# Ledger of designs, part 2: VH-VL binders against RNA-binding protein 12 (RBM12)

Target 1, 78 residues: RNA-binding protein 12 (RBM12), of Homo sapiens (Human) (q9ntz6r430to507)
Amino acid sequence: FCVYLKGLPFEAENKHVIDFFKKLDIVEDSIYIAYGPNGKATGEGFVEFRNEADYKAALCRHKQYMGNRFIQVHPITK

## First folded at step 1 (VH-VL)

Design a20 (framework fv_faricimab_arm2)
Fold by ESMFold2-Fast, scan of step 1:
Structure a20 (fold): chain C 78 residues (1-78), chain A 127 residues (1-127), chain B 108 residues (1-108)
Amino acid sequence: as target 1 above (78 residues)
Amino acid sequence: QVQLVQSGAEVKKPGASVKVSCKASGYTFTGYYMHWVRQAPGQGLEWMGWINPNSGGTNYAQKFQGRVTMTRDTSISTAYMELSRLRSDDTAVYYCARGSDLEVTFWSGTPDYFDYWGQGTMVTVSS
Amino acid sequence: SYVLTQPPSVSVAPGQTARITCGGNNIGSKSVHWYQQKPGQAPVLVVYDDSDRPSGIPERFSGSNSGNTATLTISRVEAGDEADYYCQVWDSSSDHYVFGGGTKLTVL
């Protein structure tokens, strides 16, 4: 049960992803924040949920804020 | 209480650079984003970018990418905005403005609005 | 590029209600903030998150946001409300903070 995240703040860390999905059972070791060659975040990430109910709840947080940005939360099709 | 105090007016020639300062007081400087917004005479407000005073990270509007540099000095709670290769159409009042709390709960979200503004710095670019 | 459209001017008599609109594609899905700017002064936040007011802003100021239009409503208008008013949103698709063109409120 994975979601694709887009629009992450450049300074986003794993702790911010954990806080964004507060009250949902995420696989903390699954958190991936993409970085470019300059060492800065690209704004993209992925995270896995332990159960289907929390995965569905996560999709409902699409376009909610993380800091000063709306986060796009998309299902991973496969 | 919360105050943002900017440096004084500047007159520059085309091709020069200008560096505007914004000194914060009355709150934890490293706890909030700092934004820069400009306003040409008789025109509207235009967002230029933000700096995270804690990390030094920045995000610039595409229009200013390559010409603007935002920095800060945490020891004196001061943010800086430097604009290079000035043109006459850069003549404007430049404002610093405080954005969202860096440590706010992302789950609840905090949209970035500008709750406190500096008094503005007039930058005139003329021959 | 996301665009916010405001009427350039609105005129109202003292004691009446002024309504300043901010048009944007699907703006009701965004959080809208409003600033008041008097000549020679920095902008002042008067409404944030569509309808909330900062401390010190009179209850005469209110906001709404639905569909393609956000509205700043100023009831019982007084001469001191004369100013330019700007709406503002954050647009995720452009990663940009967008201001409307501003509306000059004249109290006659």
Scores: ipSAE 0.000, ipTM 0.610, lowest interface PAE 14.8, mean pLDDT 82

Design a22 (framework fv_faricimab_arm2)
Fold by ESMFold2-Fast, scan of step 1:
Structure a22 (fold): chain C 78 residues (1-78), chain A 123 residues (1-123), chain B 108 residues (1-108)
Amino acid sequence: as target 1 above (78 residues)
Amino acid sequence: QVQLVQSGAEVKKPGASVKVSCKASGYTFTGYYMHWVRQAPGQGLEWMGWINPNSGGTNYAQKFQGRVTMTRDTSISTAYMELSRLRSDDTAVYYCARHSKYYTWGKYYFDYWGQGTMVTVSS
Amino acid sequence: SYVLTQPPSVSVAPGQTARITCGGNNIGSKSVHWYQQKPGQAPVLVVYYDSDRPSGIPERFSGSNSGNTATLTISRVEAGDEADYYCQVWDSSSDHYVFGGGTKLTVL
């Protein structure tokens, strides 16, 4: 169970993704934040959940805020 | 060393305005939102709003909308909170407080506070 | 508007454990932060993100948060812990920062 994240703050780190999905059982080692050539986050990322219930709960956080930016949480089909 | 130093105590008449300053040092002023929180004598903490020192953007608590104005001067790393049309129940200590380093769902807290500015409104 | 409820007062003897509660609808789905305020002083962050401590805060301070109640626990209480304690959350729906009414901790 994996989601695609879009709209992450450019200063975002793994700990910020953990915080955004607080109370959900995420696979912390699965967190991937895309970085550009300048070494800053591009705004995109991925994270896996251990079970289906938390995966579905994560999708319900779509358009909730991380800082002053709303985060898009999208399912990944494969 | 992070420090927030506020202006001194003020005594005002009802209907007047007050402008409190908060001078930041020890960090990049434009990197952190600045909040204002007040506390009436013997009462609890009440959030008033924040300013983004980088953009000048603000968000005010509904109760203060129309009476509060938050501004900043990046050249001297100073934030300001102006409250107009003062009433006796605006008597309070006014604090500036720095937003946490993190911009995430769970980490919206205040890591450093100014010493407070006592504003007394009396006839 | 989201509301946090704290007991107005808690009394404890030195060396005992104090527990200060913060009630809120489904507060366990939010992150709770705690501030200590001594008379005439500005608030000081003592616990953030439910259970984390800032550098310099003794390990005697801890927190928990589940369901409708968050709790600040101060073990082996000292006279110097006497203060007002405030819980705080961020309400994402309104982008508002909400404080509890505060709890006066009295050490005998």
Scores: ipSAE 0.000, ipTM 0.619, lowest interface PAE 13.7, mean pLDDT 83

Design b01 (framework fv_amivantamab_arm2)
Fold by ESMFold2-Fast, scan of step 1:
Structure b01 (fold): chain C 78 residues (1-78), chain A 121 residues (1-121), chain B 107 residues (1-107)
Amino acid sequence: as target 1 above (78 residues)
Amino acid sequence: QVQLVQSGAEVKKPGASVKVSCETSGYTFTSYGISWVRQAPGHGLEWMGWISAYNGNTNYAQKLQGRVTMTTDTSTSTAYMELRSLRSDDTAVYYCARDEYYDWSGYFDYWGQGTLVTVSS
Amino acid sequence: DIQMTQSPSSVSASVGDRVTITCRASQGISSWLAWFQHKPGKAPKLLIYAASSLQSGVPSRFSGSGSGTDFTLTISSLQPEDFATYYCQQANSFPYTFGQGTRLEIK
């Protein structure tokens, strides 16, 4: 159960992702924030959830705010 | 390929409601959001709100909160915007637009043709 | 709400001219900015997204630049079909907001 994140503030850290998905059971060590070839964050990331209910709840946070940025939350299809 | 087709022009009296439809085709409806944007005569573009076709989440412009409702019907790939308690200053062309992060940001890459709503006494 | 201010409000130009339109955000929006062309009787058309990325099918004479609060749309050699109203739009946060528009008229 993974989601793909777009629109992360470029200064975002794992703690911001944890707070954004507050009250959901995330696999905290699965948090990945993407960095480009220049060593700067791209604004993209990935997070895994332990169960389907919290994965679905996470998708409901699509376009909600992290700081002053809205975050796009997308399902990852296999 | 990608098309957004809106319902036809409407003429309403003050106090009435209007519901505009936006039928989509050529893409996976539930992978995108739909924003509604209007333009009153002699004015610029004004964002009204956004709805996720995936989960139905909405966000409305504060000035329209309480008067606007946005919905989707996944079975017909159609988005709807209902505006209530119409006033003369709601006279505008209303657009639906496909809204998704494009590369690094949500942008309106495809638009409906527009629906003229005239509110007159 | 993030206020978007465009300059100039209107400009008169001739075919072949270089035209520059600026857009200023009241707070930082990174590169979350799009530019649209709007002609009477038609829906707006996306020209530039992510401040500087050219939308597919848009002529290369259009370019965008800037980040943070100050942004620019440039038309390097104006063509007859380019006479329109141009809008910037921030995509950083809800509510999305547009600039007031810049009307580009034939001189």
Scores: ipSAE 0.006, ipTM 0.636, lowest interface PAE 11.0, mean pLDDT 83

Design b02 (framework fv_amivantamab_arm2)
Fold by ESMFold2-Fast, scan of step 1:
Structure b02 (fold): chain C 78 residues (1-78), chain A 121 residues (1-121), chain B 107 residues (1-107)
Amino acid sequence: as target 1 above (78 residues)
Amino acid sequence: QVQLVQSGAEVKKPGASVKVSCETSGYTFTSYGISWVRQAPGHGLEWMGWISAYNGNTNYAQKLQGRVTMTTDTSTSTAYMELRSLRSDDTAVYYCARSGDYWEDYYMDVWGQGTLVTVSS
Amino acid sequence: DIQMTQSPSSVSASVGDRVTITCRASQGISSWLAWFQHKPGKAPKLLIYAASSLQSGVPSRFSGSGSGTDFTLTISSLQPEDFATYYCQQANSFPYTFGQGTRLEIK
């Protein structure tokens, strides 16, 4: 149960991802924030959920705000 | 293929305004920002400002603050740059370039072909 | 604003020469530097990003180095199509600023 995140602030840290998905059972060591060849965050990330119910709840947070930015929450295959 | 296509050349009188368009294709418009850069005859490249296609946030060069407005239209994947109160020293080729978002600071990797704006009396 | 200064302002060279162009930032910019090639009648072309990373499709004879305030663009074996004006640009912070340009001319 994994989601692809897009639109993360470049200063976003694992703690911001945890807070964005508050009350959902995330696999905290699965949090990945992507960095580009320039060494700066791309605004993309991935996170895994422990159960299907919380995965589905996470998808419902699509286009909700983290700070001043919309976060896109997309299902990924496999 | 990623492509930025700009509107055609303009001839304006001093005091007029000009609005240049930059139509994009081949990528997700809202994932990047657009920078505007100009070059006056005999001069180097000058950065004018930047806009996020995601949230519309802008940052303008201080020299142009108050005369420039940058906007986007997500439905047409098009960016616009309007420059007001034109002076003869605004005569330049104006470029749009795909850039990073405010927070992402990607490099200007794909450029429009340029739009010549001539300001003369 | 961060001021970018290039040296030299112009250089004359022959095909096959090794050419170096330098760029200095007025304050530290880490590796947030790009190099562009600009030919008359065409849009600028990104050559190098993040000070030393070669843009896809750019010939390997182009390379960049440096960090902090001092940066160098090198063309290891100049080709006829390389005669152009070259610009450095800092991407550390807004406003983005360019160097004044280095014009590379045929000798």
Scores: ipSAE 0.000, ipTM 0.605, lowest interface PAE 14.3, mean pLDDT 84

Design b03 (framework fv_amivantamab_arm2)
Fold by ESMFold2-Fast, scan of step 1:
Structure b03 (fold): chain C 78 residues (1-78), chain A 123 residues (1-123), chain B 107 residues (1-107)
Amino acid sequence: as target 1 above (78 residues)
Amino acid sequence: QVQLVQSGAEVKKPGASVKVSCETSGYTFTSYGISWVRQAPGHGLEWMGWISAYNGNTNYAQKLQGRVTMTTDTSTSTAYMELRSLRSDDTAVYYCARDLGEYWYDSSYMDVWGQGTLVTVSS
Amino acid sequence: DIQMTQSPSSVSASVGDRVTITCRASQGISSWLAWFQHKPGKAPKLLIYAASSLQSGVPSRFSGSGSGTDFTLTISSLQPEDFATYYCQQANSFPYTFGQGTRLEIK
C-alpha cells in the first residue's frame, strides 16, 4: 500500500512525513524523499502503509498542509 | 512595496567573472528565496538556479554547475549571482526573481522580478 | 529534466481577437505551471500561477486552464498592450524549465 507525494518542502525529512501522516501506521523504513541529479530534493516522495485502512486514510490527507505547502497524495500500485 | 533592484550593466572579456547583485526591500528577505533567470539575444528564458535566503541552500542548472555561485547577505537583504569563465554565449540579460522555491510555503512562483542586468562578453 | 513545449511558436492576431496558446509538459506536473508575459526592455511579468489562478493586478481577459501535461493560456479580447512573448514555466521541481516562448504579433 504505497502513496506518491508531491509538493514536499525542500527541508522535509522523514520526521515531517511521519508527522503529516500521524495516527497512521507507516512503514517508516519505506519513506523515500526524492533527490535530483544535483543532490537537492525534488519535492516528491513515496511512503508505504502497513494496512489498507491507514492507506485509505492517507489518501484523505490529499491537499492537507505540511507547513505552508499543500501536499498532493496519490495512489500507486506495486 | 516589494522591490528587487539589480546592479548595472557589465562589459567583460572572455574568461573573466561577473557578479550581479539583487537588492531587495518591502518584505522579509529570509522568508523567500531568489531564482536567477537569463535571456540571451534571440533566445528564450533560461533558469540558472535558486538560492534560499533562509538557509543558503542552492540548486543550480546542471549546464552551469561549476561556473555559477549564488549567495545572500542577510544584513543588506541582497542576493548575488557570480558567473565565472565567461564565454561570448553568456551575453544575456540576467534577472533575479523572488521565489518561494522549495520553502515551506504555498505556491513556488517567481512573482516579483528585478529590472534585469545586461552582461556583454566581448573581446 | 521536464521539457516544456509551446504551440504555436508565433501567432498573428488583431485587437479584439481571442488568442489561445498551449503548453505541454514531457511528464505530469499536476497544476504546478505558471504563465509569463515578456516585453522587450522589461522584466517578465507573472500572469497566471497554479495553472489557473490569476495574479493580482493582471487583467481578467487572461485565463489559464489545464492540469497534468496539457495547459492553455487564453486572452479573451486582445488589447494593444498584449503584444508580447508568452512563456509557460513548470514549478513542479528543480530545475525549473520554460517553454520556448510564443511570440504574439500584430496581424
Scores: ipSAE 0.000, ipTM 0.609, lowest interface PAE 12.7, mean pLDDT 84

Design b04 (framework fv_amivantamab_arm2)
Fold by ESMFold2-Fast, scan of step 1:
Structure b04 (fold): chain C 78 residues (1-78), chain A 123 residues (1-123), chain B 107 residues (1-107)
Amino acid sequence: as target 1 above (78 residues)
Amino acid sequence: QVQLVQSGAEVKKPGASVKVSCETSGYTFTSYGISWVRQAPGHGLEWMGWISAYNGNTNYAQKLQGRVTMTTDTSTSTAYMELRSLRSDDTAVYYCAREGDYYESWGYAFDIWGQGTLVTVSS
Amino acid sequence: DIQMTQSPSSVSASVGDRVTITCRASQGISSWLAWFQHKPGKAPKLLIYAASSLQSGVPSRFSGSGSGTDFTLTISSLQPEDFATYYCQQANSFPYTFGQGTRLEIK
């Protein structure tokens, strides 16, 4: 159960993703924050959930804020 | 059970301001966002902006930037939309709408709407 | 901004007919599309979310399909209460945008 994240702040780290999905059972080792060739964050990321209920709850956090940016939470298969 | 109830109709003259309220009940207010959508007579639906009930963060349509302010009051589970410097083309029915289903949802949508508030702007 | 274009702008139909309304996005929006029914004097009503998911309490004669840029709303057997204006809406990015609406009228 994976979600695609878009709109992450430039300074976002794994700890911010963990806090954003507080109370949901995430696979912490699955957290991926994308970086471009210049070493700057692209604002994109991925995270896996251990069960379907928490995956569905994660989709409900779509457009909730991480700092000064809302985060888009999108479903992806695999 | 889940309800959004808006304040009553308003008649304003050009240049005035209007503040519409949206009182919510039947759900955890801070777990959802509220969008405001309007419809002018004979026209389609137009999105105005949204506010997070969790932290008060907002995003406004560019056309309305500088004239619109959205706020929330968690103690009363109420959202507000204030539109300033009213023009005749602001005559519309204004709606508040809740975003998302807490569980069982595959994406965010405006699932519960207020009944609408008619705002008439005339000379 | 993402432009949403509906087709047709108006359609006349009879009770029992199958009605199809199309919505096109000016850029890819994945499945971030909802369909609403709007009747005069009432608030819009959510019918379909995530392009194809039927909202709880909405009759099964309504269905949605599509992804990316092309989307369809189908009413399999039109009922008298279905005469209304229908709108698609994208929630892929801000600002959210609606189609211009499709007016469904009695033939």
Scores: ipSAE 0.008, ipTM 0.624, lowest interface PAE 9.1, mean pLDDT 83

Design b05 (framework fv_amivantamab_arm2)
Fold by ESMFold2-Fast, scan of step 1:
Structure b05 (fold): chain C 78 residues (1-78), chain A 125 residues (1-125), chain B 107 residues (1-107)
Amino acid sequence: as target 1 above (78 residues)
Amino acid sequence: QVQLVQSGAEVKKPGASVKVSCETSGYTFTSYGISWVRQAPGHGLEWMGWISAYNGNTNYAQKLQGRVTMTTDTSTSTAYMELRSLRSDDTAVYYCARSEVYEWSGDYYEYFDYWGQGTLVTVSS
Amino acid sequence: DIQMTQSPSSVSASVGDRVTITCRASQGISSWLAWFQHKPGKAPKLLIYAASSLQSGVPSRFSGSGSGTDFTLTISSLQPEDFATYYCQQANSFPYTFGQGTRLEIK
């Protein structure tokens, strides 16, 4: 149960992803924030959920704010 | 229909504070940001700050930092802007505006698509 | 802060004229620029977002162009209701900043 995140603030850290999915059972060590070849964050990330109910709840947070950015939450498996 | 309705005109003395409300309807309040913009007589538009209705995060214009506080009340779908230590040059029409999101290449940008009617705040002795 | 400079500060025109207003950013803002119309006693109205996208309900005689630092708002055939002050606003980064405004006046 994995989601793809797009639109992350470039200063976002794992703690911000955890807060964004507050009350959902995430796999803590699955949080990944992507970095480009210049070493700066791309705004993309991934996170896993331990159960289907929380995965479905995470998809419902699509287009909610993290800071001043709307976050896209997409199913990674398609 | 999307609507933003602001509180009425205020007259304040220098040193006082004012709190303007912006009651919203016709959309999911927590899915959008609210910006506050003012216009002093004879001057242009000036952005004051932004608040997320989702998590309450704020960003204020530096010149107002320490004097302005923006808050939201999700139960009433209302945003508030409080300005303290008022000076005569704070006399202005104050607007709230909803931030509509435009998506481009995975990034989101905000534009002010709906505005409140404005609240005149007069600061005089 | 990103400074937005508009030119001209005022323009006099007649109904039916083509009017052009320009806006310059002090640093690159890609296409993250909006144009607003502001009439006395009313709230500002969004006309154009993302430099060239027409807001729904806005007449097609309004158009925007540009990217980077130089932007243009064009009204192809001026109507009586178009006499107003126009503002550009950068949406690239906080703090959001507006130009000084361009007053469009009856000739």
Scores: ipSAE 0.000, ipTM 0.598, lowest interface PAE 13.2, mean pLDDT 81

Design b06 (framework fv_amivantamab_arm2)
Fold by ESMFold2-Fast, scan of step 1:
Structure b06 (fold): chain C 78 residues (1-78), chain A 123 residues (1-123), chain B 107 residues (1-107)
Amino acid sequence: as target 1 above (78 residues)
Amino acid sequence: QVQLVQSGAEVKKPGASVKVSCETSGYTFTSYGISWVRQAPGHGLEWMGWISAYNGNTNYAQKLQGRVTMTTDTSTSTAYMELRSLRSDDTAVYYCARDLPTEFDWLGYFDYWGQGTLVTVSS
Amino acid sequence: DIQMTQSPSSVSASVGDRVTITCRASQGISSWLAWFQHKPGKAPKLLIYAASSLQSGVPSRFSGSGSGTDFTLTISSLQPEDFATYYCQQANSFPYTFGQGTRLEIK
């Protein structure tokens, strides 16, 4: 159960992703924040969920805010 | 047990209006949206529009805009779809379906459906 | 509007067969795609959401794959109750649009 994230703040860290999906059972060591060739975050990431109910709940957080940016939460297949 | 139960079949003349109801149970009505989808005989599925049971916001398919109105009644956990100025090509089975909303948008995944309501438009 | 094209329009198969149905979007929709089963006299039934996630209660012989513009629904071992019309639907943007349907018939 994996989602693709767009629109992450450039300073986002794993702790911010955990807080954004608070009360959902995420696989914390699955959190991936993408970085470009210049060493800066691209605003993209991925995270896995342990069960289907929390995966569906995560999709419902699509376009909710992390700080001052709304986050796009997209379903993906591995 | 999630259920969506629709009103019964209707026969209407061209130019009339029809209002189909969708009574829901088994979940928190205001936490979901309701989409309406129809199927004309011999044709595929066609999305008509969506309504949020939380705030009443709607989005209608452009070809139906001006003729369709979707509403909800939270006290009875019921959604309604009214289609006006009926034409013969509005003859179809009309379905309501539960949709998971986001804060600003819709997920577009219809996990429970009503049984369907046949609306026949003939002279 | 995003156009959804299904192929084939109909397929004849026998119980036990592997059946594959394809859906193509006119523009990229990421993984915002669902598959439905529709039988005469019944409401459509959600089989797959998010391109590949199996809806609770749906048999594991159903699977979905794909992303972007090309998607596939597979039935690994066809059962008698699987003869129906199947529809894909994009959930990427309004208006939501369905494919024209694939009718799965007994050979």
Scores: ipSAE 0.000, ipTM 0.624, lowest interface PAE 12.7, mean pLDDT 83

Design b07 (framework fv_amivantamab_arm2)
Fold by ESMFold2-Fast, scan of step 1:
Structure b07 (fold): chain C 78 residues (1-78), chain A 121 residues (1-121), chain B 107 residues (1-107)
Amino acid sequence: as target 1 above (78 residues)
Amino acid sequence: QVQLVQSGAEVKKPGASVKVSCETSGYTFTDYGISWVRQAPGHGLEWMGWISAYNGDTNYAQKLQGRVTMTTDTSTSTAYMELRSLRSDDTAVYYCARGYSDWYESAFDIWGQGTLVTVSS
Amino acid sequence: DIQMTQSPSSVSASVGDRVTITCRASQDISSWLAWFQHKPGKAPKLLIYDASSLQSGVPSRFSGSGSGTDFTLTISSLQPEDFATYYCQQADSFPYTFGQGTRLEIK
């Protein structure tokens, strides 16, 4: 169960993704954040969930904020 | 106004292919997925599959796997559904629906008007 | 696949009646359930999403309830325009599945 993230703040790290999806059972080793030449997130990422209930809950966080930016949470096939 | 407009009715022979279009307007095309749902005469609604307008990822009903292909064209905000090796039991009204909404994944909140596909000799 | 079972298959009612339609999922789908109205010659219309949330523009006489496996759609005071077929649909997991439909017809 994977989601595609868009709109991540340029300073985003794995810990911010973990906090954004707190209380959901994420596969922490699955977190991927695209980084630019400056070492900051480019705005895109992916994360996997261990079960479907938490995957669905993650999709409900679409357009919620991480810092000052709303995050787009999109479904993708695993 | 958010709107989905489908291509017109088709009449096909068994073994042929059909490609139905779904032109969208009034929203950001890449923010929502598109599902395809059909209804055969005298039957209920049947989900066929889903496509992400963002990345093109698809999920198809197992029954149709290998016969169906869903695609999108972001430049025209249009989704397509192609069904191959048509059989008489594929005669149905085919709908596109906006799904995987900003708030609710299951909310097929805007539907196309439907496209009647008739498969007969 | 998650099987959705609706009851009754058909119901005859009069204007002003309270009508209840039920939907049962073969496994727990939490609140990932929507209700649709379908009229001949028209596309299906979303009535209720997330089991109990009324879609914008839908009359308040429509309501949904339930969670887990058992769900209900209620029309509190039936109007002439409500005669249609009603479908439940789960979006807990792919493939998405619809109930068989409940045909609401004039008594």
Scores: ipSAE 0.000, ipTM 0.601, lowest interface PAE 14.5, mean pLDDT 82

Design b08 (framework fv_amivantamab_arm2)
Fold by ESMFold2-Fast, scan of step 1:
Structure b08 (fold): chain C 78 residues (1-78), chain A 122 residues (1-122), chain B 107 residues (1-107)
Amino acid sequence: as target 1 above (78 residues)
Amino acid sequence: QVQLVQSGAEVKKPGASVKVSCETSGYTFTDYGISWVRQAPGHGLEWMGWISAYNGDTNYAQKLQGRVTMTTDTSTSTAYMELRSLRSDDTAVYYCARVPYDFWSGDYFDYWGQGTLVTVSS
Amino acid sequence: DIQMTQSPSSVSASVGDRVTITCRASQDISSWLAWFQHKPGKAPKLLIYDASSLQSGVPSRFSGSGSGTDFTLTISSLQPEDFATYYCQQADSFPYTFGQGTRLEIK
């Protein structure tokens, strides 16, 4: 159970992804934040959930805020 | 320069409603959220809920669900908190506080209104 | 809900003393903790955020430490204006919750 994240702030770190999905059972070592050549986040990331219920709850956080940016939460299909 | 100015003290009877305003200035209103916190005489601080000035999203403390409504008016940079079906134990000083969306700085309730005393008595 | 417990509930101290106040969360909140100073007739004032970051304009005698469930606020050399009630607040998850407060009184 994996989601694709878009809209992450330039300063995004793993702790911010953990906070954004607080109360959900995430696989913390699955957190991936993409960085560009300048060393800043591209705004993209991925994270896994341990169970289907929390994966579905995560999709409900689509367009909710992390800092001053709304985050797009997309399902990853096969 | 950042200021949050609240409406004046209110005296209400049990069963009535009260609406407290929080007029802001010195910053871009829609870049921050507003939390409401109250303190009953002789008691500690109690968080009531939060509203985004950007999109109007709210989150209320469970024990106040169904009795509280938080709103904003972007045209006047003002936040409102309405509490209904007042009881004597709702007597408290009510505060609004600014909450940055910017978790990166670790900022929390960084600027507060002066407080509004709401007294619920028969 | 995350419960926040402060210790002690009250402390008496003299100007110049080092004062330590502790705060315990009922579950792991990482570093998502703030400390506030509250004086009668005034709004609460943010002192520390993200467990250990000093808010701009707050004197350097205030410091915070801790992570997970155990947190500490320290005042290294107490001044007359520091007599107040201090509150911790977790910012990990809704609903946000405060400790019960620690009253700092003149000895």
Scores: ipSAE 0.006, ipTM 0.600, lowest interface PAE 12.9, mean pLDDT 82

